# VH-VL binders against o27280, part 255

Target 1, 266 residues: o27280
Amino acid sequence: MDSMNVPEVLEIKRIVEESESVKTFIFSWDFRREVRPGQFVMVWDFRDEKPMSVSLIDPVRSEIGISIRRVGEFTDRVHGLSEGDLLGIRGPYGRGFELMGRDILLVGGGIGMAPLAALADEATARGMRVDALVAARTADELLFLDRLEAAGVNISTCTDDGSCGFKGFAHERLLTLEENHDMAAVCGPEPMMFQVMRILDERDVPAQLSLERYMKCAVGICGQCCLDDTGFRVCAEGPVFWSQELSRVREFGRYRRDPAGRRVPW
Below, E stands for the ipSAE of ESMFold2; O stands for the ipSAE of OpenDDE; V2 stands for 0.75 times the mean of E and O plus 0.25 times the DockQ between their complexes.

## First folded at step 10 (VH-VL)

Design R53 (framework fv_acasunlimab; at its last look DockQ between E and O 0.53; V2 from the best seeds 0.00; counts 0 for: pae E 7.2 > 2)
Fold by ESMFold2, look of step 10:
Structure R53 (fold): chain C 266 residues (1-266), chain A 118 residues (1-118), chain B 108 residues (1-108)
Amino acid sequence: as target 1 above (266 residues)
Amino acid sequence: EVQLLEPGGGLVQPGGSLRLSCEASGFTFSRYWMSWVRQAPGKGLEWVSAISSGGRSTFYADSVRGRFTISRDSSKNTLFLQMSSLRAEDTAVYYCAKWYIGRAFDIWGQGTLVTVSS
Amino acid sequence: SYVLTQPPSVSVAPGQTARITCGGNNIGSESVHWYQQKPGQAPVLVVYEDSDRPSGLPERFSGSNSGNTATLTISRVEAGDEADYYCQVYDDSSDHYVFGGGTKLTVL
């Protein structure tokens, strides 16, 4: 039996306040259970259980970090916890990012930078050249800039309101950046990821995208069948997908579903 | 529909040179990493070389580094392997292969035989 | 540098289950891919990323990967499954693709 299916109750070792709305909770972790950037864990507060992205993977210190944005009752309760308090952790789950080549572009919007920060640490440790486009609504919401700089990442920023870096959307800033990367990794609001994916496809840059909706669909979301360019259906497991897989999914970037299952525009 | 075709191959003397090509059709060639994989008679598969989609990065097995050069021409949908300083142990069927997710190879050519002997 | 070890042969009766192993140091942390090769033919991808199947492949082909062993499982084996089977990984430290030595599956 796989032990990742049984929640482990862990003590919050350290809390890092990343912004007014985002905290990173750090736990001791036994790395006999391996964790890859882009995988997620289920966080259990003894009342409810929600998927959360892993943002720090540190085998040397035997630590993982989980970044949580305050968006509702569950995350409000978790944000009220202190060092020494307990949370249940189950996982990791899902398909993580895979690195290839020597030059990678990261494009992150808001909390979507969390799994990309973990990926950046791995990429720089392997000696890859890493460029990151960090996007947010406003300057105060740009995440992980100091950590990325310390890792040797080349950072570009954009904010919707222009308070830091380029004024505008991530895909608009992307048009002004170098086009010659071996791969890209993208995580953020689905409309942003759709626009970014189209630009990367035009530039023939292979991309991996992490989709929130497939984290929300919980463990065991196998069977997303897509036609690829060969005309064959491919079944794949998320939350990280290659852009080739996503270009076949008619729902991606176009609509979402409300609790009643009705199609609703993004 | 999706196809990789390796015309060429042949008999070459030790120390000689040969250029292999791989012509792609049915997919957007420029979006994919490509590889060469070889198989000596009666032996298993051995990876030879890979090239990134933009051609910026090239990779070689230790056995061929310095003697073989991988390249691509996206305007012609063609992958190349320039082989030089050929040795008897380079005798094999050479396949071109298209990268797929997770660093697998989903489409393979038919292969072409290269024989290095006097 | 990274080495994948496969048994040279496996024999199985029609209708039974074949299991082909691929051993490697901490291979459970790698994405493992499997290829079928019939005599005189190019390899065909049958499992990728440990357990995913390309479209059009029978559900009889399945894979698993944990610890130091990845396994290709072929249930309800048919005569047409007789072939050589190779496992493959990408070794990040060398930027090399590594194949196992291959396993001949014989259907008796």
Scores: ipSAE 0.061, ipTM 0.615, lowest interface PAE 7.2, mean pLDDT 85
Fold by OpenDDE, look of step 10:
Structure R53 (fold): chain C 266 residues (1-266), chain A 118 residues (1-118), chain B 108 residues (1-108)
Amino acid sequence: as target 1 above (266 residues)
Amino acid sequence: EVQLLEPGGGLVQPGGSLRLSCEASGFTFSRYWMSWVRQAPGKGLEWVSAISSGGRSTFYADSVRGRFTISRDSSKNTLFLQMSSLRAEDTAVYYCAKWYIGRAFDIWGQGTLVTVSS
Amino acid sequence: SYVLTQPPSVSVAPGQTARITCGGNNIGSESVHWYQQKPGQAPVLVVYEDSDRPSGLPERFSGSNSGNTATLTISRVEAGDEADYYCQVYDDSSDHYVFGGGTKLTVL
């Protein structure tokens, strides 16, 4: 597997400020190594390593983008970097999104919009009609709106505080939308994804969802990202799962395992 | 039991028309994409057409585009293939197939033979 | 159009391992599915998404996909495994489901 490599040290080509807490780091990329929306890479800052979704795939410019939200020590260090600085990147890993049909719905929450933005670019490039429900806590946390709009995506927004778009959660906004799609792609907080999946299932809309779990090896060996009952490894069989697969995963939307392997409720 | 039943095959003259049906049972029909796949005698499998779960989008192989029409009736759990301007090369066993994961098909009908001959 | 290439036939003795290949340009980047078809019967899904196995299928069936070749592996082959096997992908560029030409597996 070409994706099972040691980290390649890459220079940060440029940094895009997406929000107060989110930055996109752009790297030159050799596209002989294929990458698909929904796949992730392991980012190494020479001290620690974390999985991150690919948010930009640009074969024309030979670039990829990785969007990172500041949430802890690792991401604090990364956010302190500048253009020209170095990071280790290995991957891509995991199963990405598959596009089906001509009309698709994207439902994203917070940083979950990262892989969906990449998917939106691919879908629109293929001439598909793309509707995107973009959710965030507040207006200033909504991600990639200008980018999506420029790509021709039909955007609907919702915010917890009502500062932009629909006041409420993504699944609540979805309930107000009557139109169905050929398929849906979902990424965000797991409780959000759980509710969204339920609605999509009731509407008979095929759906793919991207899960987040603690990952150590990213190559399906260590088992740290295994899902209960199924044996699915998020890094190998995922992170993108079909709804019918997740329906078999009892922990989905309910709890996850921490680095120590303990159950942690959402 | 999950199954697909395919009536409607038969003998038809070149240039003629025929409508195939596929009746689904044992699963929520409206939730799944459906396809037609055919197999000429002694030959391999060839995809013919696909339709989205809601019937909003249809897809066709180049060999049948403009001549065949795929449709579905959720109230009857039935998939259809309207074939027109039939040719000898359309002679095949026609299978209806249920979408599973990705682009795989997990359930197939028994197939119905369509023979186009003068 | 995207083309999948399979050997026309493969022969194995009972108890041995059969390997059926499916060649395609950069097929390793595609999701490959495999079907078994016995004479007079409809195809049966045996492997999907390169290496996943449907419920009810024996562990003897496995799949791999890398580079330009996908492989269906059948270990401890039995007489009942004699059948035609087809690989299948979806070509995004043409919106076509594409099947290989099929491989006849003979159990000696």
Scores: ipSAE 0.817, ipTM 0.914, lowest interface PAE 0.7, mean pLDDT 95
ESMFold2 (binder alone), look of step 10: mean pLDDT 92; pTM 0.941

Design R54 (framework fv_acasunlimab; at its last look DockQ between E and O 0.05; V2 from the best seeds 0.00; counts 0 for: pae E 16.1 > 2, placed apart)
Fold by OpenDDE, look of step 10:
Structure R54 (fold): chain C 266 residues (1-266), chain A 118 residues (1-118), chain B 108 residues (1-108)
Amino acid sequence: as target 1 above (266 residues)
Amino acid sequence: EVQLLEPGGGLVQPGGSLRLSCEASGFTFSRYWMSWVRQAPGKGLEWVSAISTGGSSTFYADSVRGRFTISRDSSKNTLFLQMSSLRAEDTAVYYCAKWYIGRAFDIWGQGTLVTVSS
Amino acid sequence: SYVLTQPPSVSVAPGQTARITCGGNNIGSESVHWYQQKPGQAPVLVVYEDSDRPSGLPERFSGSNSGNTATLTISRVEAGDEADYYCQVYDDSSDHYVFGGGTKLTVL
């Protein structure tokens, strides 16, 4: 546990451009340190540190991938890096996804597909049937389609502008799908996840959802990622939660806390 | 009140068959995976079988695979375990258990005794 | 098959702290659940997902999990805590729910 909290300086082995705004950084990984889909790592560029989901877990190549969306100063710096450059990685942290059943539904929005892509690889490797609903604002923002297809995932797409697949939001597309699954895993914008969860609950489909909150320590001590009323720490009890847990979280789908602790509506 | 009731236990000869039932009340039965867990006299807990919410996926312990069949009827809020080719080592108290968060069981029936003896 | 190892018995005096261990290969990467079973009764969930406590359970019950050992801790042990305790995980490789052998907690 002590070693897990120390950043390891790793060389960027490869960079995969997933979209205009998303890159996957590949690192050599010692799998004596187990990592599960849904867990995150803290990425340190020697100036700042941010939590990022693990999007690739490859024990055969002894590699992991971290997908990062360009959204601010930190990610701008990271996106400016090249293969061979160094980053600090500590972790993995948090609770990952748990697989149940023989067929699963993945519902992802934008960068939320990152942890789900890793989950898809695990599920397909286990011989599970995987359906994935991949959502984005536009076609060029849809992530991991080729990768998922290669893994044998049945893909359904939706875009806000209708440039690919179903025109509309993920929950709207989900309503048009009649098939139920043994379980579902969901990750994306929180409003999307909230609506998707409601539909899945109505359909009696057990669901896990990965939340995003402001994190600093990643080890459950600073409380910055604490969810109101429940005391759940996203970095410790999450980021993956069961729908039963999130049903107890008042702020879910409604608001989050900013770095100053203020309520910020979605 | 949340409750699981297990009738159907009893004495059966080796090679015989027996059907257990578990009636659920106090919660939305259709929303939860269900399992059977058994406990031989003076022994520990042993998972037997599990079934998904819709019933389309079933899982079995190696010790009972091919002999036991788990099923459910949502209209009756009832879980079933059809046991065939019963053996002496199948003698146990059989519990039905409700899935909770993760892969835990939060609600258990009081159990029903199945005795396989000549 | 995945195997969970528990001590057969643990004894503790009233008011003291009991610790029941559950050993498993890299169990720290698994979600561990704990059940209490009193004589003639069905098991009761006391800890789930390593350290979470069901509603209605006293704070005296807690859990931890790291490395190769999960631990159920019962502080300020009472006579009523005397029971068998089982750890449980789910083995993804075999799709089996796996229970430990159980630990008899005796309150002296």
Scores: ipSAE 0.866, ipTM 0.928, lowest interface PAE 0.6, mean pLDDT 95
Fold by ESMFold2, look of step 10:
Structure R54 (fold): chain C 266 residues (1-266), chain A 118 residues (1-118), chain B 108 residues (1-108)
Amino acid sequence: as target 1 above (266 residues)
Amino acid sequence: EVQLLEPGGGLVQPGGSLRLSCEASGFTFSRYWMSWVRQAPGKGLEWVSAISTGGSSTFYADSVRGRFTISRDSSKNTLFLQMSSLRAEDTAVYYCAKWYIGRAFDIWGQGTLVTVSS
Amino acid sequence: SYVLTQPPSVSVAPGQTARITCGGNNIGSESVHWYQQKPGQAPVLVVYEDSDRPSGLPERFSGSNSGNTATLTISRVEAGDEADYYCQVYDDSSDHYVFGGGTKLTVL
């Protein structure tokens, strides 16, 4: 009865072009398998399998959306697919975000905005005030701005090249923003998350950060998704971690692991 | 003034139950992990249990798992430890403690004595 | 499970330097925290993250951590430093917080 561990072959119902490099793939979904913001699925293209965060959770229409940035061979192949084509999906897996309080700050870099867009929908539905700091290298890579605005989210932007909003890094923009949120949710490039986490910790703002690591099994058996200093398995104990769990991890923000398990710099 | 206050404690028979409480003030309780740490008379510190900010994750030392339950009530700024099936070796001063950077504990209560004896 | 080993006692003359060790397998890869406990009182955090001091703690308190040994160093020891000292880490493999057995510092 547990189909989470075996890929289910699903038809691509709709494709939304979010940017030049990001597409959202929408599937029919049986919500007897509950999905929470911050959880992930394994997407199988019949050759390879990669973890992807859920960006849209719509129980009313019985749909989920998965946003995928074109960044390599697997994602190039998936971006070449059309409506009606098939993908294998297994999951969901992992621990999602926990909402608390009345005011939430979202800090997203690039594709990291995908799980935060799903969280924003849930937070606004609960009546929370939502501020979002949306970061990218350039203006045309800022994701989900119209969707967030339509949901009533207060948006601040930053771009590395200054083409939209604040010119600079997300943590630099964060230093200029209001400090009085009840919690934060952070997802994006790990160097960005490290710097953002330090600022939020100094402000005593509880933060949850969503990590990306190489995954194979997604259920915690193979050990490929472990953090060096803690032994936490991102697929089992995360991918969403509290900042307190990451505060002493020297690996975090300094390097990552490739599929062979070797340390490589960020 | 930041403080943790542990009223309660007392003498309990083996096999009995007791609930400890810890009331927080001077900081935003709902934003921090909390722990219980105990110290048997004349002995060192022993971690007992921890609970996440929202209460979604709870952790227990092996010596108490299945017998103790940690919980929190953010509306009352209060941490709880429900102890059951108490044994003589559970006799200790019980401290509540606030999580700090790196999994340290920066604010401690003054502790409350629990004595388990027949 | 992960074990931290401390000497049971250390004695030092006033004005001298006390060093209290905390041994553990590859403890240099852990964040080590230190607590001072005086008789009848709750523990007080004196060093965290190996070498950082909480605000209000004098520079006389310092720490280091490498290899299999973490060390709390108290320079220019005063009579008021007489206390029990505990080291502590978090062991993520067990999800446990682990304390050392404690070291009684006696100021002669």
Scores: ipSAE 0.000, ipTM 0.442, lowest interface PAE 16.1, mean pLDDT 84
ESMFold2 (binder alone), look of step 10: mean pLDDT 92; pTM 0.941

Design R55 (framework fv_acasunlimab; at its last look DockQ between E and O 0.69; V2 from the best seeds 0.00; counts 0 for: pae E 4.8 > 2)
Fold by OpenDDE, look of step 10:
Structure R55 (fold): chain C 266 residues (1-266), chain A 118 residues (1-118), chain B 108 residues (1-108)
Amino acid sequence: as target 1 above (266 residues)
Amino acid sequence: EVQLLEPGGGLVQPGGSLRLSCEASGFTFSRYWMSWVRQAPGKGLEWVSAISTGGKSTFYADSVRGRFTISRDSSKNTLFLQMSSLRAEDTAVYYCAKWYIGRAFDIWGQGTLVTVSS
Amino acid sequence: SYVLTQPPSVSVAPGQTARITCGGNNIGSESVHWYQQKPGQAPVLVVYEDSERPSGLPERFSGSNSGNTATLTISRVEAGDEADYYCQVYDDSSDHYVFGGGTKLTVL
């Protein structure tokens, strides 16, 4: 339960501009506190707190990276910060990805590539063959391409507008690929993940998917991130789930609950 | 009913060969990784080998690497373990086990006894 | 190689709580699974991913994992709980499934 701590105030060591809307904030990290790809941290700007995936795990440099997309007031404030500024970080929390086999497929959409980039680093370091399907709305929103390429990842891109790679959605591109992998890891918009999971199941490819839900406590107490019917807490039993777990979750790919607990369709 | 059946065990001389099979029913066999786990008489559990869903990737314990070969036939819902160069220390009940979540096994066969003795 | 250490035996009276430990270097960072094996039978999964119960298992079975020790807890122990219990992890560094030595639970 070492991850159940008050926020540690950390200095932003450096900021990487990933895209127009995404920045990666780098922090010094004591790796006596273990962190796995797929886990998240709670980021506190001394006004509000939000869950964010870890996108970089670098034991050599003793650093972690958190990639944040500008989407609202909190993230606007964070994006206004500079190197040397302070943030509160508590965690890591949740269940991360597990690696199986010798060749894996990563399917990511938008900011969903954040945890997958960290997973790619681990997988390649272990000598695994990694294929990554990177999806975005437009070419300029594709994330971590140079980083993935440098790691030896085989990249396939798709964009909604066709500005880079396959024109269409990730699941459509996946249908054109015939190769099966030992396992797959998926993260992105939930409708995308839903379609991708269906295809992978039909192909008998074990898959893990990272869900996003409204989180308040991050420690499995408040229940705000509970999934209907199963009682799964995204912050405790997730955010990474196996496809066979999500098959039991009726809301998956269909709706989520907002901060007020109301059903909100995707 | 979900079950795994393991025929093929028996008595074999040191240096001999034996092929085990595991027949799956009650679940979609092709969707799951499979493993062999053995248990020597009066001893604990020891993992032997694992195979991916498509059979592309295989893994072996150091104690059996180079001597045992795991394979599968999805059309027959059958898992195989080809054992060669058998040793006395390979004497054990051999279980086939179904992958569940993570690295856990939720379904086990009843096991088949392999005795290596002169 | 990664090693899991279990006590060879644990005794408990009916109705009491049994705790079976599984020690391993930084095992708290690993996913631990537990199996029950009764004499002459195949192992049965009782806890997976540290604390999750398979469907059909009674709530009396629970698991925890932190630091260097994982623990299987069986509350309100019954005579039928007498069995060998094994913890198990996967060692990424060696690509091995690793089992503990097993613990014999005796119900007095």
Scores: ipSAE 0.896, ipTM 0.940, lowest interface PAE 0.5, mean pLDDT 95
Fold by ESMFold2, look of step 10:
Formats: structure tokens, sequence, C-alpha cells
Structure R55 (fold): chain C 266 residues (1-266), chain A 118 residues (1-118), chain B 108 residues (1-108)
């Protein structure tokens, strides 16, 4: 019970501006603390602490990258930092993605592409064929396209406003893509993930989906990250779940919870 | 009821061929990877082969590659293992197994004995 | 090429705790699954993803995995737990499923 990880204070080594609203913060990392694509860290700015996905895992350079979208007070403060400034990091936490087979489909919405970019690097390094469907509201929010292309990923894009690629939602674009992958990995807005999961289930493609929930302890003790019908803790049994696990969860894709645990609409 | 049934098996001579089948019921067969796992008498479990949900990808243990062929027919809910160039070391109980999350197997057939002897 | 090593046998008294190990290089980075096989029967999944218990299995079955060792733990062992136990992983580099050699649990 008293064995919670304490944040390690690390210097921001580099900052990469991924878009107008997303930055990747790169830190030196001792890979005796192994990190897998799909795991998350808790980022502490000395005032508040939030979970963030790892988007870059580079054991050769001993670096990790954490991609953060500016969406509120905490992320505004972090986006105001410079190289050389300090952040606390605890983790990594959670279950990451598991690769299987010879080809994989990635479906990412917005910042959800962050953990999938890390997974794409691992998959291509292992010689897998990687297709990625990258979704956003607008073209300037499509993340990691150059990085994915450099890795040899076959990219399809969609934007809500049609400014790049297919005009529409990720699940609508998915219906127009080839159907037969060995597995899929999905991360993005929960309504998008729900619709994508249903299509992949109908196509008999095994899928892993990464969930976001309110987190406080990150080590599975406080219960704030629980899914209602299963008791799964996103920080301990997830954040990555197989689609079969999620198909039994009533709240997935239908509502969210506020910090007090109250059911609220998406 | 969820079941896997492996009718077949039998006695064959070295160099012979045999086709095993595994009939699935009680679950949506097309949605799962399937595998063959064998167990020589008095020995441990040895994975033999796996096939993806659409049959797009097949995988083989090194000991059987080039001699065995896994296939599936989703219209008949049936998994197959075509065994050729059989050797004495292929003597085993052959199980079919259904993929489960985390790349485990949750449903196993009761197995069928294949004996390769002169 | 990936190899899982299990002790050939483990003996425990009824009511005690059995621990069955599965060794592998950096197995802590793998998802480890465990199967029980009673004589003349097909294997039964008893732990998956290192520590998760399938629905309907006794809570006495648990697992852990770190470093180079995964462990199946059976608390309050009963005579009916006497069986062979196998660990299993999926090896991404070969796309092979790999089983350990098996451990015979004897309940005295």
Amino acid sequence: as target 1 above (266 residues)
Amino acid sequence: EVQLLEPGGGLVQPGGSLRLSCEASGFTFSRYWMSWVRQAPGKGLEWVSAISTGGKSTFYADSVRGRFTISRDSSKNTLFLQMSSLRAEDTAVYYCAKWYIGRAFDIWGQGTLVTVSS
Amino acid sequence: SYVLTQPPSVSVAPGQTARITCGGNNIGSESVHWYQQKPGQAPVLVVYEDSERPSGLPERFSGSNSGNTATLTISRVEAGDEADYYCQVYDDSSDHYVFGGGTKLTVL
C-alpha cells in the first residue's frame, strides 16, 4: 500500500512540435525500466499530475518521448516549458500492446496516434507490414505522418472536415479499406474506438484498444480508473485491452465518468 | 455448448499421410485463430501450427514445416491438418485449440491419437 | 528458438502452497499463460496474461511474472490439483507458440 512510485524529476532534453496543439517532450531514460508501446506515464509539473502516453521508445539513444495535447490548464503550463526545464515522471504503468502475426492495422484518432507511433516503430523493426489509418478533425492535427512514412508504414488519412484524405470519421474510412489483417491496434476518442471495434469484430480481426480514464494513483489501488461492469482497472489491467474484453463493458463508448465517478454523456 | 471434436487419427506407416479435422461448435469459429498442439506419449505439449482468422497467415513449428499444412473451412466450422512425410517422432495425441486473449488457448479438443510405426 | 524451462516435478502437502516456475530470458516482458492437464484429459487454461484468472477457476490459482521467472501459485492445494502444469508464451520473433516442458505436481 505504501509502495507507490515517486516521480523522478527529469530535464526536458528536446521538444518536438508535432502540430499547433501537440508537442513531444523527450527525456533521457534508463531502460532497466522497460517501456512498451501502449504503456503510460504520470507527468508531474509540480502542481498537478496527469497520465500521458509514451510516443517514442528509443533504447539506442536512451530516450523516451511523451506527446501532450494542449487541452487545459495543466497541459497549457507544460506546453509553456522549454528545453532544460524539469518535469516529474513516474512509471511506466499499464499493459502495452502485444504484436502478433505478419501484418497489423493501426487506427488512431488525434493524440491517440501517439502510442501507435511507438508501436509502428516496433512492428516495422520486426519486419511486419503496417497499415495505419490516421484520423483527426483537420489536416493540421494529423499526427506523425512523416515519421510513419519514414518507417515504411502504409498510411490512409481521414479528417472530419475533409481537409486531408477521406472526409469523415475513422470508422467510415475503415469500411473502405482492406478487411483482412492479422491484428489491429486502436487508440483515440472513445466513441471512435467503439465504432472501429465493432467493424473489426465483424471482420474477425483481433483488436487491442487503448482506453483513457480518470487516474489518480496509477498503480491500481484507488479504483478511479475502473470500468463499471468488469472491475478492470485501466491503470493495472489496461490501458490496452483486447476487443473481447471491452465488448462486455456497458459503459465503453456510451458514457464517461467525471472525477466524482458520476455517469455523464459523451 | 462450446466444443472442439477431433475425429480421425489412426495408425500410419513412416512416409505416409493423414488428414486430421477438428469440428467446432458453440462459438463463432471464424473469429478466432486456431492451433494444433501435440503431445507425444509421456511427453509435454508441443505447438504444431496456427492459422489466422481469415486463413491469411499460417505458422508452423520448425519440426513440421514443409510436411504439414494447416487450413480451415469457416463454412463448415472445421480446422484441418494435412500431415505428409510422417515420421515416428510425429506419433502423438493431436489437440486443436482455440485462441484466447493474450495469445493463449482457452478451449481444447479431447485430442486424437496418431501413431506412426512400421 | 525461445525456450521455457520448468522443473520436472514439485511435491506439496495438502493445504500448503505450491509454486511452479517457468524460466525464460526476459520472460517478464512476455505474457505468460498456464495450463493444467490431468491424466487422460485435455489441457485447461488456469492463468493467462501472467496473473489473470479465467472465469470459473478457483481463486487459489494465481500467477506472477518478473525478470526471468514466471510463477504459478496454487494456494491451499487439494488432491484434485494433482496434474501436469505447462507455461506458454507467444514468441514475436518467430511467430511461434512456445510451451515449457511441464511440471508434475504431486499432492502427498
Scores: ipSAE 0.321, ipTM 0.720, lowest interface PAE 4.8, mean pLDDT 87
ESMFold2 (binder alone), look of step 10: mean pLDDT 92; pTM 0.940

